# VHH binders against tRNA(Met) cytidine acetyltransferase TmcA (tmcA): the designs that were tried, part 26

Target 1, 213 residues: tRNA(Met) cytidine acetyltransferase TmcA (tmcA), of Nitrosococcus halophilus (d5c1k8r405to617)
Amino acid sequence: VAVERLDRDALVRDEATLSELFGLLVLAHYQTRPYDLRHLLDGPNLSVYVMRYRGHVVATALLAAEGGFVEETARGIWEGRTRPHGHLLPESLAAHLGLAQAPRLHCARIMRIAVHPAVQGQGLGTHLVDTIIRETGGEGLDYLGSSFGATVELLRFWERLDFLPVRLSVKRGATSGAHSAIVLHPLSSSGQALVKRARERFLVHLPHQLADP
Short names: E, the ipSAE of ESMFold2; O, the ipSAE of OpenDDE; V2, 0.75 times the mean of E and O plus 0.25 times the DockQ between their complexes.

## First folded at step 15 (VHH; framework vhh_7mjh_2)

Design r6 (from p8 with S58E G102E H105G; at its last look DockQ between E and O 0.46; V2 from the best seeds 0.00; counts 0 for: pae O 5.1 > 2)
Fold by ESMFold2, look of step 15:
Structure r6 (fold): chain B 213 residues (1-213), chain A 120 residues (1-120)
Amino acid sequence: as target 1 above (213 residues)
Amino acid sequence: EVQLVESGGGLVQPGGSLRLSCAASGFTFSSYDMSWVRQAPGKGLEWIGRISSGGDTEYNPSLKSLVTISRDNSKNTLYLQMNSLRAEDTATYYCARDFTYEDFGLFDYWGQGTTVTVSS
């Protein structure tokens, strides 16, 4: 199976690929809001990776580019004066972990991973993310990350890919002590330094986060 | 060892109703969100809807009036009620374990599917 990053301009004219792609993404929260799925790929800074087998899209991942702010904006995020739309990782690292320089770094957030049921259980999701790590490492990004509802299964999935937990928080709208998590994977030397500091902050605060209602 | 097994598919006449079941085993069903997804012949996957561990539902707006998702955590079973079936509802119907949260999404395990055919 081959992994490729889709060209947005070519994709608009490839109805077969578009149909298979949207079928795999299953974007429930876009369906809950008054957005059309056809406009998903018009969102700024989105990238799509696909796996093909015998001409069909069998797996996909959706990434959002985040960060890269100038110093004044980065400080505003850190101080809580600015909440940039669509920049979950920079905001969390700066405003919640106190890492004031995090918004200056460039990252991508992995938002969706889907594998067609006919080919499930073959490690294709892991292979897809591993390819993304290699590809984005050559593109000048400082780190990758993801934010998700914390479960043992998801934490193990990310751990196998060397994504490290850096934050736990109470899930929005949770009725119990359920948590969400942020994991990071460094790509550059600046990214390595950031992830190291984020881990240090995380381990200091971990007992308090587990005690939250 | 996670297993999801759909059942209740078959041949049904236009205008009819059908209830699909998804029997879950190998995990604590009551702790997980679940989705129904279908694939018509020659078409891509189409998300039908989801139900949270707490029973809250969300539906594909195109299908909202035609379907109802429910769960019985004591029986480890997910249900899909479909009404007013039409020929275009002919598809393989899958249940899946759903890790969607905010803008993150992953279905980590799917059933084998059950086939529904709507014809005279």
Scores: ipSAE 0.436, ipTM 0.739, lowest interface PAE 2.6, mean pLDDT 82
Fold by OpenDDE, look of step 15:
Structure r6 (fold): chain B 213 residues (1-213), chain A 120 residues (1-120)
Amino acid sequence: as target 1 above (213 residues)
Amino acid sequence: EVQLVESGGGLVQPGGSLRLSCAASGFTFSSYDMSWVRQAPGKGLEWIGRISSGGDTEYNPSLKSLVTISRDNSKNTLYLQMNSLRAEDTATYYCARDFTYEDFGLFDYWGQGTTVTVSS
């Protein structure tokens, strides 16, 4: 099963593929609605990856391009004066971890991952992300990331893909869904430096605990 | 090893009711949100609803009036009560363990499914 990056314009016109994609996303991400998917597809910063089996979509990932701001805007983000929509990672890194130059780097946030239940447990999700790492790195991005509700299992999933936790919001006595985490994967030398600094600050300023044992 | 096993499927007449069960093992069931999904023959996947670890429920608006999700943490069991079943409710029903992303969810484990056929 090969990974394919879809052309968004073609996807919008391909009702069959779009329907299958939506089905998977709705399945894996219950918050996804038709309007949300359409809205996401309208954004110029979206990338869609799929895996097909016998011509049908059995896995998908949605990526949002983030960052790449000029110095003035990056400074505004760091100072909390500027909050650009759809740039969760650079905003969080700058505002929460104090990494002033983070917004200037180019990254992609994995917003959605879905795998058909019939092919679950075969490593398709891992393969999908690995392919994304390789391709986005080749495209000159600085780092990848994801933001999610923290559980041990989900953290382990990203860990196996060599993503590093750099933020973990833990609420005492809370179970899964009450926490959030950010994980990063470096792609360039600048990304490596950023992730290193982020990790250092995470380890120093935040407690070493998992949200859901 | 995490395991989810659905049961309770079968043949039912239109207008009938059915209660599906999902037996969970291999993890702390009470700590996880759980969902039901289904796939009708020749159709895509459809989310039915979710129940949080705390018992809060959320449903697909198109199915809310016809389904009730509950759980018994002491039995590690998830339930799906379906009423007023129609032919279009014919599908394979799956239970899934879900994580919650900040802006979306992720199901990491699924059962093998139980088939419900609604026919006169």
Scores: ipSAE 0.028, ipTM 0.321, lowest interface PAE 5.1, mean pLDDT 84
ESMFold2 (binder alone), look of step 15: mean pLDDT 83; pTM 0.830

Design r7 (from p8 with S58E G102E; at its last look DockQ between E and O 0.37; V2 from the best seeds 0.00; counts 0 for: pae E 9.7 > 2)
Fold by ESMFold2, look of step 15:
Structure r7 (fold): chain B 213 residues (1-213), chain A 120 residues (1-120)
Amino acid sequence: as target 1 above (213 residues)
Amino acid sequence: EVQLVESGGGLVQPGGSLRLSCAASGFTFSSYDMSWVRQAPGKGLEWIGRISSGGDTEYNPSLKSLVTISRDNSKNTLYLQMNSLRAEDTATYYCARDFTYEDFHLFDYWGQGTTVTVSS
């Protein structure tokens, strides 16, 4: 099984791959309006990685490029004056963790990961993310990240890939024990400095965040 | 060890109804969002809908009038009620543990599937 980053121009013409891809992504919005497939493929900030087995897509990841703002815009995000669409990681790090320089760095957010049921449990998700780490590091990005409703099992998945928690919140309620989490993986020296600062802020606040009422 | 086991599939005549079940074990079922997904023979996966840990549902708009998702946290069971079944509803139906938060999306555990055949 091999991992590849899809060429979006070629993908537009590959209906079989598109059908398998969106089936794995399980996004009803894309399947109920077929022309929405063109919006995914037209998005300059989106990258699609797939794993194939015998010509069929068996796993996929969807990444959104984020960050790279000039100083004036980054300050606006940090101060809460600017809400850039689609930049979840820079906004959270700047506005919620007070890391004013975060929006200036370039990152990718892993938005979707799906593995076909027939091949689940064979480490394909880990292999897919490892390849993404290698390739995005070669492209000059500063860090990778993801935001999700945390469980112990999902946090272990990311920890095995050297993604570090930098934000963890508690949803209070009898039916929800899950924390909301942000994890980061540094790719560059600037990314390492950002993740280090994010971890320092996280560890200072951790006793308060884990105080259960 | 997380397990999801679907049941309730089989042969159904057109216009009939069927309720599928998904028995969950190895995790705190009441804390997780769950989804139903199907795959018709020779076709890709099609998302049917999800139900949050709090009981809120969201459906594939093309299927919304035909399906109802529910859960019973005391029995660790997810349900899919399907009505007015047609031949195109013939598929393998899977339940999956769903990690949708804001714009992150991951199905980390799937059941083995149960097959529904709609035929005269």
Scores: ipSAE 0.005, ipTM 0.345, lowest interface PAE 9.7, mean pLDDT 78
Fold by OpenDDE, look of step 15:
Structure r7 (fold): chain B 213 residues (1-213), chain A 120 residues (1-120)
Amino acid sequence: as target 1 above (213 residues)
Amino acid sequence: EVQLVESGGGLVQPGGSLRLSCAASGFTFSSYDMSWVRQAPGKGLEWIGRISSGGDTEYNPSLKSLVTISRDNSKNTLYLQMNSLRAEDTATYYCARDFTYEDFHLFDYWGQGTTVTVSS
């Protein structure tokens, strides 16, 4: 089972693949309507990765390109004057962790991941993310990230993939879907520096109880 | 080793009812949210509903009136009660262990599935 990055325009014209993709995403992201998914696919900053088995989509990941702002815009984001839509990671890093230069770096946010039940437990998710790391790194991105409802299990999942928690909003000794986390994975030297600083600030300001399970 | 085993599937007449079970082992069942999903022949996966570790339920709006999800943590068992079954409810039904991922759920373990056939 190989990982394939789909051409988004071709995907829109491929109803069979799109249907399978939506099936997986609707399952994993049950609150997302098909119309919303179609709308997401129309976004210019979206990348779609799939894994096929016997010609059928059995796993998928959706990535949103974020960051890459000019200094003036980045400053505005850091100051809270500018809130660009669809740039969750740069905004959070700048606003919550005070990393003023974060919005200038290029990143991708893993928005969605879904794996077909028939192929669960075979490490497809891990393989998918690993491939994404290599490809996005090769494309010159500075870092990867994801934002999600914080649970110990999910934090461990990302940690095993070498993503580092840099933000965690949880109650003491408890996790729920109402809380959130941000994890990052460096890809470039600039990304490495950013993630390091983010991690340091995270550890200084928050008790590290769930970040390193 | 985490294991989920569905049971209770079979042939049922239209209008009938069926209760599926999912036996969990290899993990602290009471600590995890659980979901039911299904796949009809030739169709994509469909989420049915979820029950939190605390017992709160959420359902697919299209199926809410026909299904009830419950759990017995003392038995490490998840249940799916289905009523007024129709031909279109014919599918393989899976239980899955899930965890919250922002606005969606990531399922890290699935059962092998149990097949339900609704036919006169």
Scores: ipSAE 0.026, ipTM 0.353, lowest interface PAE 5.0, mean pLDDT 84
ESMFold2 (binder alone), look of step 15: mean pLDDT 84; pTM 0.838

Design r8 (from c12 with Y52S G109A; at its last look DockQ between E and O 0.42; V2 from the best seeds 0.00; counts 0 for: pae O 11.2 > 2)
Fold by ESMFold2, look of step 15:
Structure r8 (fold): chain B 213 residues (1-213), chain A 124 residues (1-124)
Amino acid sequence: as target 1 above (213 residues)
Amino acid sequence: EVQLVESGGGLVQPGGSLRLSCAASGFTFSSYDMSWVRQAPGKGLEWIGRISSGGDTSYNPSLKSLVTISRDNSKNTLYLQMNSLRAEDTATYYCARDLTYEYGSETSAYFDYWGQGTTVTVSS
């Protein structure tokens, strides 16, 4: 089973791979056609990783590059004066955890990860994320992260991969469980310092988060 | 341990109707959104629709006129009613637990548990 990072310029003309990729991502429920998703994948900050088995895509991950703001913009995000589109992790860490310098660091957010139901439970998701950690560690990023609807099963999956929870937020009106989670994995020394600080803030506030409905 | 078990598949003639069931166990079914997804032979996965914990539905626009999703929380069961079936509806049909949420203008989709699927064949 091989993991590869797809060339998005070539991917636009590869209908077979696009069909299998979009099927795993199941994005049509927001009235988004596969063609519309192909336009999303043309975004300059997006990367796609796939696993193939016998010529078929059986797992995928979609990553967004985030952060890297100059000091003034980072302060604006922290103060709530600026809300840049598509920078979920920097915004959450600065605005919600008070980590004013987080938006200056470079990260990638694992936006989506999916494994075909016929092959679930065989460690393919773990293998995919391990490859992502290895490859992004060589690309000058400071940390990785993800945000998702919190279940104990999902939190255990990420924690086994050394992605540490740093926020548990209460969401009213969500389509599933009321809590969402942010997990981080450091890649650089600056990333290690950030994750350590984020964990310290998280653990201080955790009892209040768990006491809320 | 979360389990989802689909049933009700089989051979159906064109123009026929079929109701699929998904029996859920190992979690509080009434607290979760659920989705139906299918995969035709040689094709990718296709989302059919979703029903929220509160009973609100949304559907893939290309399938909206052909399908109805419902749930019975007292029986921990999700249903898919399909009408006017055609050969192109031949597929394996899966139910899935849906953890999709929105953040700003972005969406995230996590189907953390899937059933094994039930096969529907539409042929004369």
Scores: ipSAE 0.111, ipTM 0.526, lowest interface PAE 6.0, mean pLDDT 79
Fold by OpenDDE, look of step 15:
Structure r8 (fold): chain B 213 residues (1-213), chain A 124 residues (1-124)
Amino acid sequence: as target 1 above (213 residues)
Amino acid sequence: EVQLVESGGGLVQPGGSLRLSCAASGFTFSSYDMSWVRQAPGKGLEWIGRISSGGDTSYNPSLKSLVTISRDNSKNTLYLQMNSLRAEDTATYYCARDLTYEYGSETSAYFDYWGQGTTVTVSS
């Protein structure tokens, strides 16, 4: 099963594929509505990857391009004056880990991953992410990341893909007691430097992060 | 290895009730949120509801009145109680490990593991 990056314009005109994507994404993110999906897919900063089996989408990942801000904006983000919507990783890295240069780097956040039950247990999710790593690296991105509610097993999943935890917090008062986590994967030399610094600061300030609601 | 195994499906008459089970293994079940999803013949996948690791539930508004999700962490088992079943409830039902995460106003998640599914047929 090959990984395919979809052309958004073509996707908008392909109702069959769009419907299949919607089905998978609704499962992965049950709050996703048809209108939201359409809007999301039309966004210029979104990339859609799919895996097809016998012509049907059986796995998908959505990536949001983030970062790439000019220095003044990046400084504003770091200082807390600017909060650009839809740039979770740069904002978090700058605001919580104090990485002032993070917002200037180009990254992608893996927002959605879904694998159809019929092809479950075949490692498609892993293969999908691995392919994304290679392709985004080739495109000149600095790093990849993801933000999610974490468990030990989930952290291990990302670590197996060479994503490094750089933030972990406990949601105090949360109904589920879920942890918030951010993981990063370097792609460029600048990204490597960023992730290294992020990891170092994470380890040093881990007690504080765990106490962060 | 993570494994989810659904059971309890079968033939039921309209208006009837059915309780599905999902046996989990290969991971710390009590630490994960879980969801039920279904796929009717010829239709797309549909989310039914979710239960947090702490036992809090949320449901598809279209199905809320007809379904109840529960879990027994001591048995590593997820349940779906369905009442007043209709023909349109005919589907393959899956349990999935739910990785949904809410950050501010944005939700990020994915279902990383699914069961093989159990088929429910509602017919007179």
Scores: ipSAE 0.000, ipTM 0.250, lowest interface PAE 11.2, mean pLDDT 84
ESMFold2 (binder alone), look of step 15: mean pLDDT 82; pTM 0.806

## First folded at step 17 (VHH; framework vhh_7mjh_2)

Design t1 (from r5 with Y101E E102G; at its last look DockQ between E and O 0.09; V2 from the best seeds 0.00; counts 0 for: pae O 9.4 > 2, placed apart)
Fold by ESMFold2, look of step 17:
Structure t1 (fold): chain B 213 residues (1-213), chain A 120 residues (1-120)
Amino acid sequence: as target 1 above (213 residues)
Amino acid sequence: EVQLVESGGGLVQPGGSLRLSCAASGFTFSSYDMSWVRQAPGKGLEWIGRISSGGDTEYNPSLKSLVTISRDNSKNTLYLQMNSLRAEDTATYYCARDFTEGDFALFDYWGQGTTVTVSS
């Protein structure tokens, strides 16, 4: 099996790969929309990693680049005056955890992971994420992260990959006790400092969060 | 170990009905959302629908009139009822454990699939 980051311009000419890729990505979305296809091909902040076996796409991950704001914008986000579209991790870390410098750092959010059922259960999802960690670290990103509905199994999945929880929050419209989680993985020295600070704040507030319904 | 096993596939005439089952083991079935997905020969994967742990369903709009998803938590079993079957419904049908929420999506365990053939 081989992992590669797809070249967006070359991908538009590769109908076989597009077809297999979108089949897998449909699993990660209740409906496939033309907007999703356009985002994959045209979105400057989206990256696609695929795993191939014998010429077929058997696993994929979809990432969104976030952060990298100048000082004025980062301050606005921290103060809650600015809500930049598509920057979930910087906004949460700055506005909700008070980490004012987080929006200055560059990160990627892992949004979709899919493994074809014919090859599941062989650690391919973990291998895909491990490759992403190595490649994005070499490209100068400061951290990776993800946001999801919190379950013990998802938190354990991410913990196995050395992604650490830094936030639990009440889901929109949720029944009492339901939470969303954010996990992070540092890539650079600046990212390590950010994740360490985020963890410290998370652990200080964790007893209060667990007491809330 | 988490295991999902689909059954109930086979040959059916056009216009017929079929109910597929997915037997779950190795986890607390009643606490998890579940999805059905199919793959016709030579085609990509197609999401059919999901059922939440609480029993709420959501369907692919193109299939909504043809399918019903249900679960029996006392039997650890997920069901897919298909009606008015057509030749284009010939496919391998999979069940999967579904962690999709917001812009995050993960199907972490899948069954091996069961094959449905619709022909005369």
Scores: ipSAE 0.126, ipTM 0.518, lowest interface PAE 5.8, mean pLDDT 80
Fold by OpenDDE, look of step 17:
Structure t1 (fold): chain B 213 residues (1-213), chain A 120 residues (1-120)
Amino acid sequence: as target 1 above (213 residues)
Amino acid sequence: EVQLVESGGGLVQPGGSLRLSCAASGFTFSSYDMSWVRQAPGKGLEWIGRISSGGDTEYNPSLKSLVTISRDNSKNTLYLQMNSLRAEDTATYYCARDFTEGDFALFDYWGQGTTVTVSS
């Protein structure tokens, strides 16, 4: 089963594929509404990957491009003066881990991964992310990341893919009731340095973080 | 065609107040979350806050005490009330249609912006 990056413009006009994507996301219990999906796809920073089986989408991943800010903006983010809404990873790395240069790096956040229940457990999710790692690395991104409600299963999933946890919220989500986690995967040398520092700081500050109310 | 048109910008003295408006058309305004963002000269975009379709607001903590976002769905209009304006609040202010949901965060349409200059 091959991984395909969809042309966004074509996808918006492809009702059949959109329907299948929506179906997968619903089945995966993501809070995605049909009409929102179409509009989200109109965004300039969204990428959609799919895997098809017998002509039907059986797996999908949604990515958002983040970061790439100029130095002044990055400094503002780090200092807490600037909040670029929708750039979750750069903001978190800068604000929570104190990584001042994080906002300047280019990254993509894997927002959603869904695999059809009929083909789950066959490694499609892993294959999908592996492909994304290769492709985004080739495109010059510095790192990948994801933010999710932390479960043992999800943490293991990302760890198997060599994503490193760099944040774990101490407060539970109001809706999910789960702690949120951030995981990162380096792609460039700059990304490697960033992720290394992020991991180090996470481990050092984790006891303090856990002690916070 | 989706259109967002900001208005209300201008010159204001420090300590002054200003109310910006964003007129929306081409879509069911009441069904969408909306955000305000600004860009100061030579700086990047800064998120100010958002208001949900249901009227719930969320603000940038750095600006929360100085801004209030509201909407009138009957007029398809978004508002930004700013008080105690400072020189550093000088910027072009934009309204944007906000599709934040969960960890999805995206603005798909922007207005042309309205410029606010705070100067004595």
Scores: ipSAE 0.011, ipTM 0.254, lowest interface PAE 9.4, mean pLDDT 85
ESMFold2 (binder alone), look of step 17: mean pLDDT 84; pTM 0.832

Design t2 (from r5 with Y101Q; at its last look DockQ between E and O 0.04; V2 from the best seeds 0.00; counts 0 for: pae O 9.6 > 2, placed apart)
Fold by ESMFold2, look of step 17:
Formats: sequence, C-alpha cells, structure tokens
Structure t2 (fold): chain B 213 residues (1-213), chain A 120 residues (1-120)
Amino acid sequence: as target 1 above (213 residues)
Amino acid sequence: EVQLVESGGGLVQPGGSLRLSCAASGFTFSSYDMSWVRQAPGKGLEWIGRISSGGDTEYNPSLKSLVTISRDNSKNTLYLQMNSLRAEDTATYYCARDFTQEDFALFDYWGQGTTVTVSS
C-alpha cells in the first residue's frame, strides 16, 4: 500500500486512474453531473493524493492551497473588507478569530478524504493523512486544516492525528446541538504559533458557546 | 459500536422494483444525515442520494426519477426505493453515515453492502 501525490499532466493520459479516482470521490454538491469530476480537479490550487493497492486506487485526499497573502490583502481580510474566494481557513482565522496575520501564512485545506468501502476499518484514512502531514512538512507550508460537520467520532479521528479544534459553529438549518468544526495541524514554527493562539481564543469562548442556545 | 446493515438485495427482472433497507445501531440515528452509494462491477462508486436528519432529500440528478430515499427514525431504518430497474443498475448498494458540508465531505461509517442483480 503506497501513498503518492499525482502529477496532473500525467493524469490527463491515465484514463484508468482517473476513472478509479472519480469513482472514489463522492460529494453531492459537486455531482450535478455524476461521474465527471475532471473540471473540479483542474483547479490550479488543488493537489491529489492517492493510496494504491495492486495498482488500484483505494483511497484519496484532495487538498486546496490557501493563504500566502501580502500584508495589504491580509489586513483587508482581517478588517472584513475583503472576502477571498476559496480561502476558507485564512478568512475564518482572521475575520472570525481576529488573528490578523493568519492570511500571511501558507496552508493546505484537506477538502475530501475517501476510502473504498471494501477496505474500510483498516486505518487507511489515518495512514493517508499521516503521509500528507509528513510530505507537506517538507514543502514550506505553515499548517494544515480541515472543515467538517462535527461528531465525537470525527473529532477523535482528527485528534489522533494531532489536528486541534479551533472553531465550532452551529450548522445552518440544523436542530440544536449540530456543529461545524475547523481543525488545524501546525507544520512550521509560524504555524505552531498560529495554532497556539487559535486554540487559546477557542478555549476562552467554548464554555459560553455551550451555555448559550 | 456503530453498525449499518443493508438488506433487501437480490435478483430482479428488468423494469422491476426493489426496496432496500439499512438497519442502524450504536448511534443516535435521528441526529445524522444518511446516504446511499452503489458500485457496479468494475466501476467506481456512485452517489445515489442523501436524506438529512430532518428528512430533506437530495438526489444524484441522473437517478432522481428512479429512486426515493426515506427514513423511519422510530425504527432506526433507512430505505431506498428503486423503480424501473435496468441491467446497468446491477451493483452492490451501501448505506453510509453522511457528514457532507459545503467544503468537506466524509462518509465515516459504511455497511457491508447488499447486492442487486437486474437480469432476465
């Protein structure tokens, strides 16, 4: 079982891998036309990691590069004057947690993780993310993150990978008690400082969020 | 322990109908969104649709006229009604607990699947 980041130029010529990759990815709002995710995968800031067994794709993760803004733009995000498209983590940290320097840092957001049902329960998802942490740590990123609908089980999954919760929000239109979460994992010294500050802000607000309706 | 167990698969004639069930245990079923997913032999996974904890449904547009998803929270059971079945609908059908958000999708627990064969 080996994890690799796919070369997008080579993927154009590899119909078998594309077919298996598309068949593994499942997301309702991206599947207006099911079976055809090629346009979604052409995004210039996207990276694709796959796990192979005997030449077949059995797991995948999609990452979006975010952040890396110059100071003027970072200030605009922090002040709420600019909302950059496709930069969920920088916007959340700066505009909503007040971390003005967050948009200056470089990060990747793990957008999707899919593991083939026939091999579920063998720790392949955690192995895939562990490899991503190791490889992105060598590529000059400051942190990793993800955003998802929170459950105890999913928070435990990310916690075992040393991803820490930094934001908890009420899911739109949900019954009381439904939450959306953001988790972060530091990769650099600047990332460690950012995650530490984000955790401090989160923990100060958490008791009040749980007490309010 | 979270468990999802599909049932109701089998052999069906072209043009026929079939209802699949998914029995859920080990979690508060009424609080979770649920999805149906299928995989035909030699092909990738295909999302069929979802039903929210509140009962709102969303379907793969290519299958919308052929399927209906429902749930009975008092019985902890998810259902998939399929009509006008064709040979191309031959597949293993899975139910899954669904976390889909705008920017991140994850199905964290899956059943073992039930096989539907559409053949004369």
Scores: ipSAE 0.013, ipTM 0.301, lowest interface PAE 7.8, mean pLDDT 78
Fold by OpenDDE, look of step 17:
Structure t2 (fold): chain B 213 residues (1-213), chain A 120 residues (1-120)
Amino acid sequence: as target 1 above (213 residues)
Amino acid sequence: EVQLVESGGGLVQPGGSLRLSCAASGFTFSSYDMSWVRQAPGKGLEWIGRISSGGDTEYNPSLKSLVTISRDNSKNTLYLQMNSLRAEDTATYYCARDFTQEDFALFDYWGQGTTVTVSS
C-alpha cells in the first residue's frame, strides 16, 4: 500500500475516487459537509494524499498550505491589526503564543485524516503522516501542524509521530464540544526554532490557561 | 467550476493609479467574502484587504490609505483601486475567495493573478 499525492485536476475528473474520498472523510468526520469539501478541494492551497488497496481509497489526508506572509503582514497579524481570515496555525501561534514571526514561515496544516474502518489499526494513518513529513520537508516547508478536538487517543496518535502539543484551548468548540488542541512538527531549522519556542511558551503558560474559565 | 480571473494589471509610473478587476464564476459570488493578496518578486504573500458579502471592508493598515476594495454583485466582480503607486507595489495581485470553516483554510480558491509593475 503506497502513499499517493493526487493531482487535483485529475481528481476532479475522477468521480470514482472522489466518491470514495468523500465517503471516507464523511464517515470519519461526520460534521464535514460534502459540498464544502468539494469547494475546498478545488483550492490551490490544498493537497490530497491517499492510500489505495486493491484500487480503492482506504486512507486519506487533506492538507492546507499556510503562512508565508511578508514581515509587515506578519506584524499586523501578531498585533491583531491584520486579519486575513485564514491560516489557522500561523495566526494562532502569533496571537496565542506571541510568536511574531510565525506567519512568515511556511507550513501545512493536516486538516483531515481518515482511514477506512476495514483497515483501521494497521498503522496506515501513521504511514500516511510519515510520508507527508518526508515529502513536505523536501518541499521546503518549515513545519507541519494539526488542529483538532482533543481526545486522549488523538493526542497519543500525534505524539507517536513526534508532533508536539503547543496549545490546548479551555473553551469548547461550538460544533464538536471538545477542547481544541494544536500540535506541531518541525521540518526546517526555522521550524525547529519556532516549535521549540512554541512548546516552551505552552508549558510556561499552561497553568494560567487552565485557570481561566 | 469555480473560477476567478484577475485583470487590469500592467505598467504604471510612480504616483499613478490602477484599478484591478476579478471576475468570478461558478459560485454564488454575493454569498462569499473576497480578499486581495499580492506577492512581490522574491517575497512572501502580503494580504491587502477583504470585503464581506455584505460589503464591509477590512484593510492591511500599511496599505489602507492607498487601496480601496469594492464589489459589484450584479456583475460578479471584485475590484481593487490603488492610488499613489510606488515601486514597492510591484507584484502579482491575486483575488481569493474566503472560505472560513472551523477546520478549513481561509482561502479555498485563487485566481491566476495579474501583474502590476510600477516603474519610471
Scores: ipSAE 0.007, ipTM 0.253, lowest interface PAE 9.6, mean pLDDT 85
ESMFold2 (binder alone), look of step 17: mean pLDDT 84; pTM 0.834

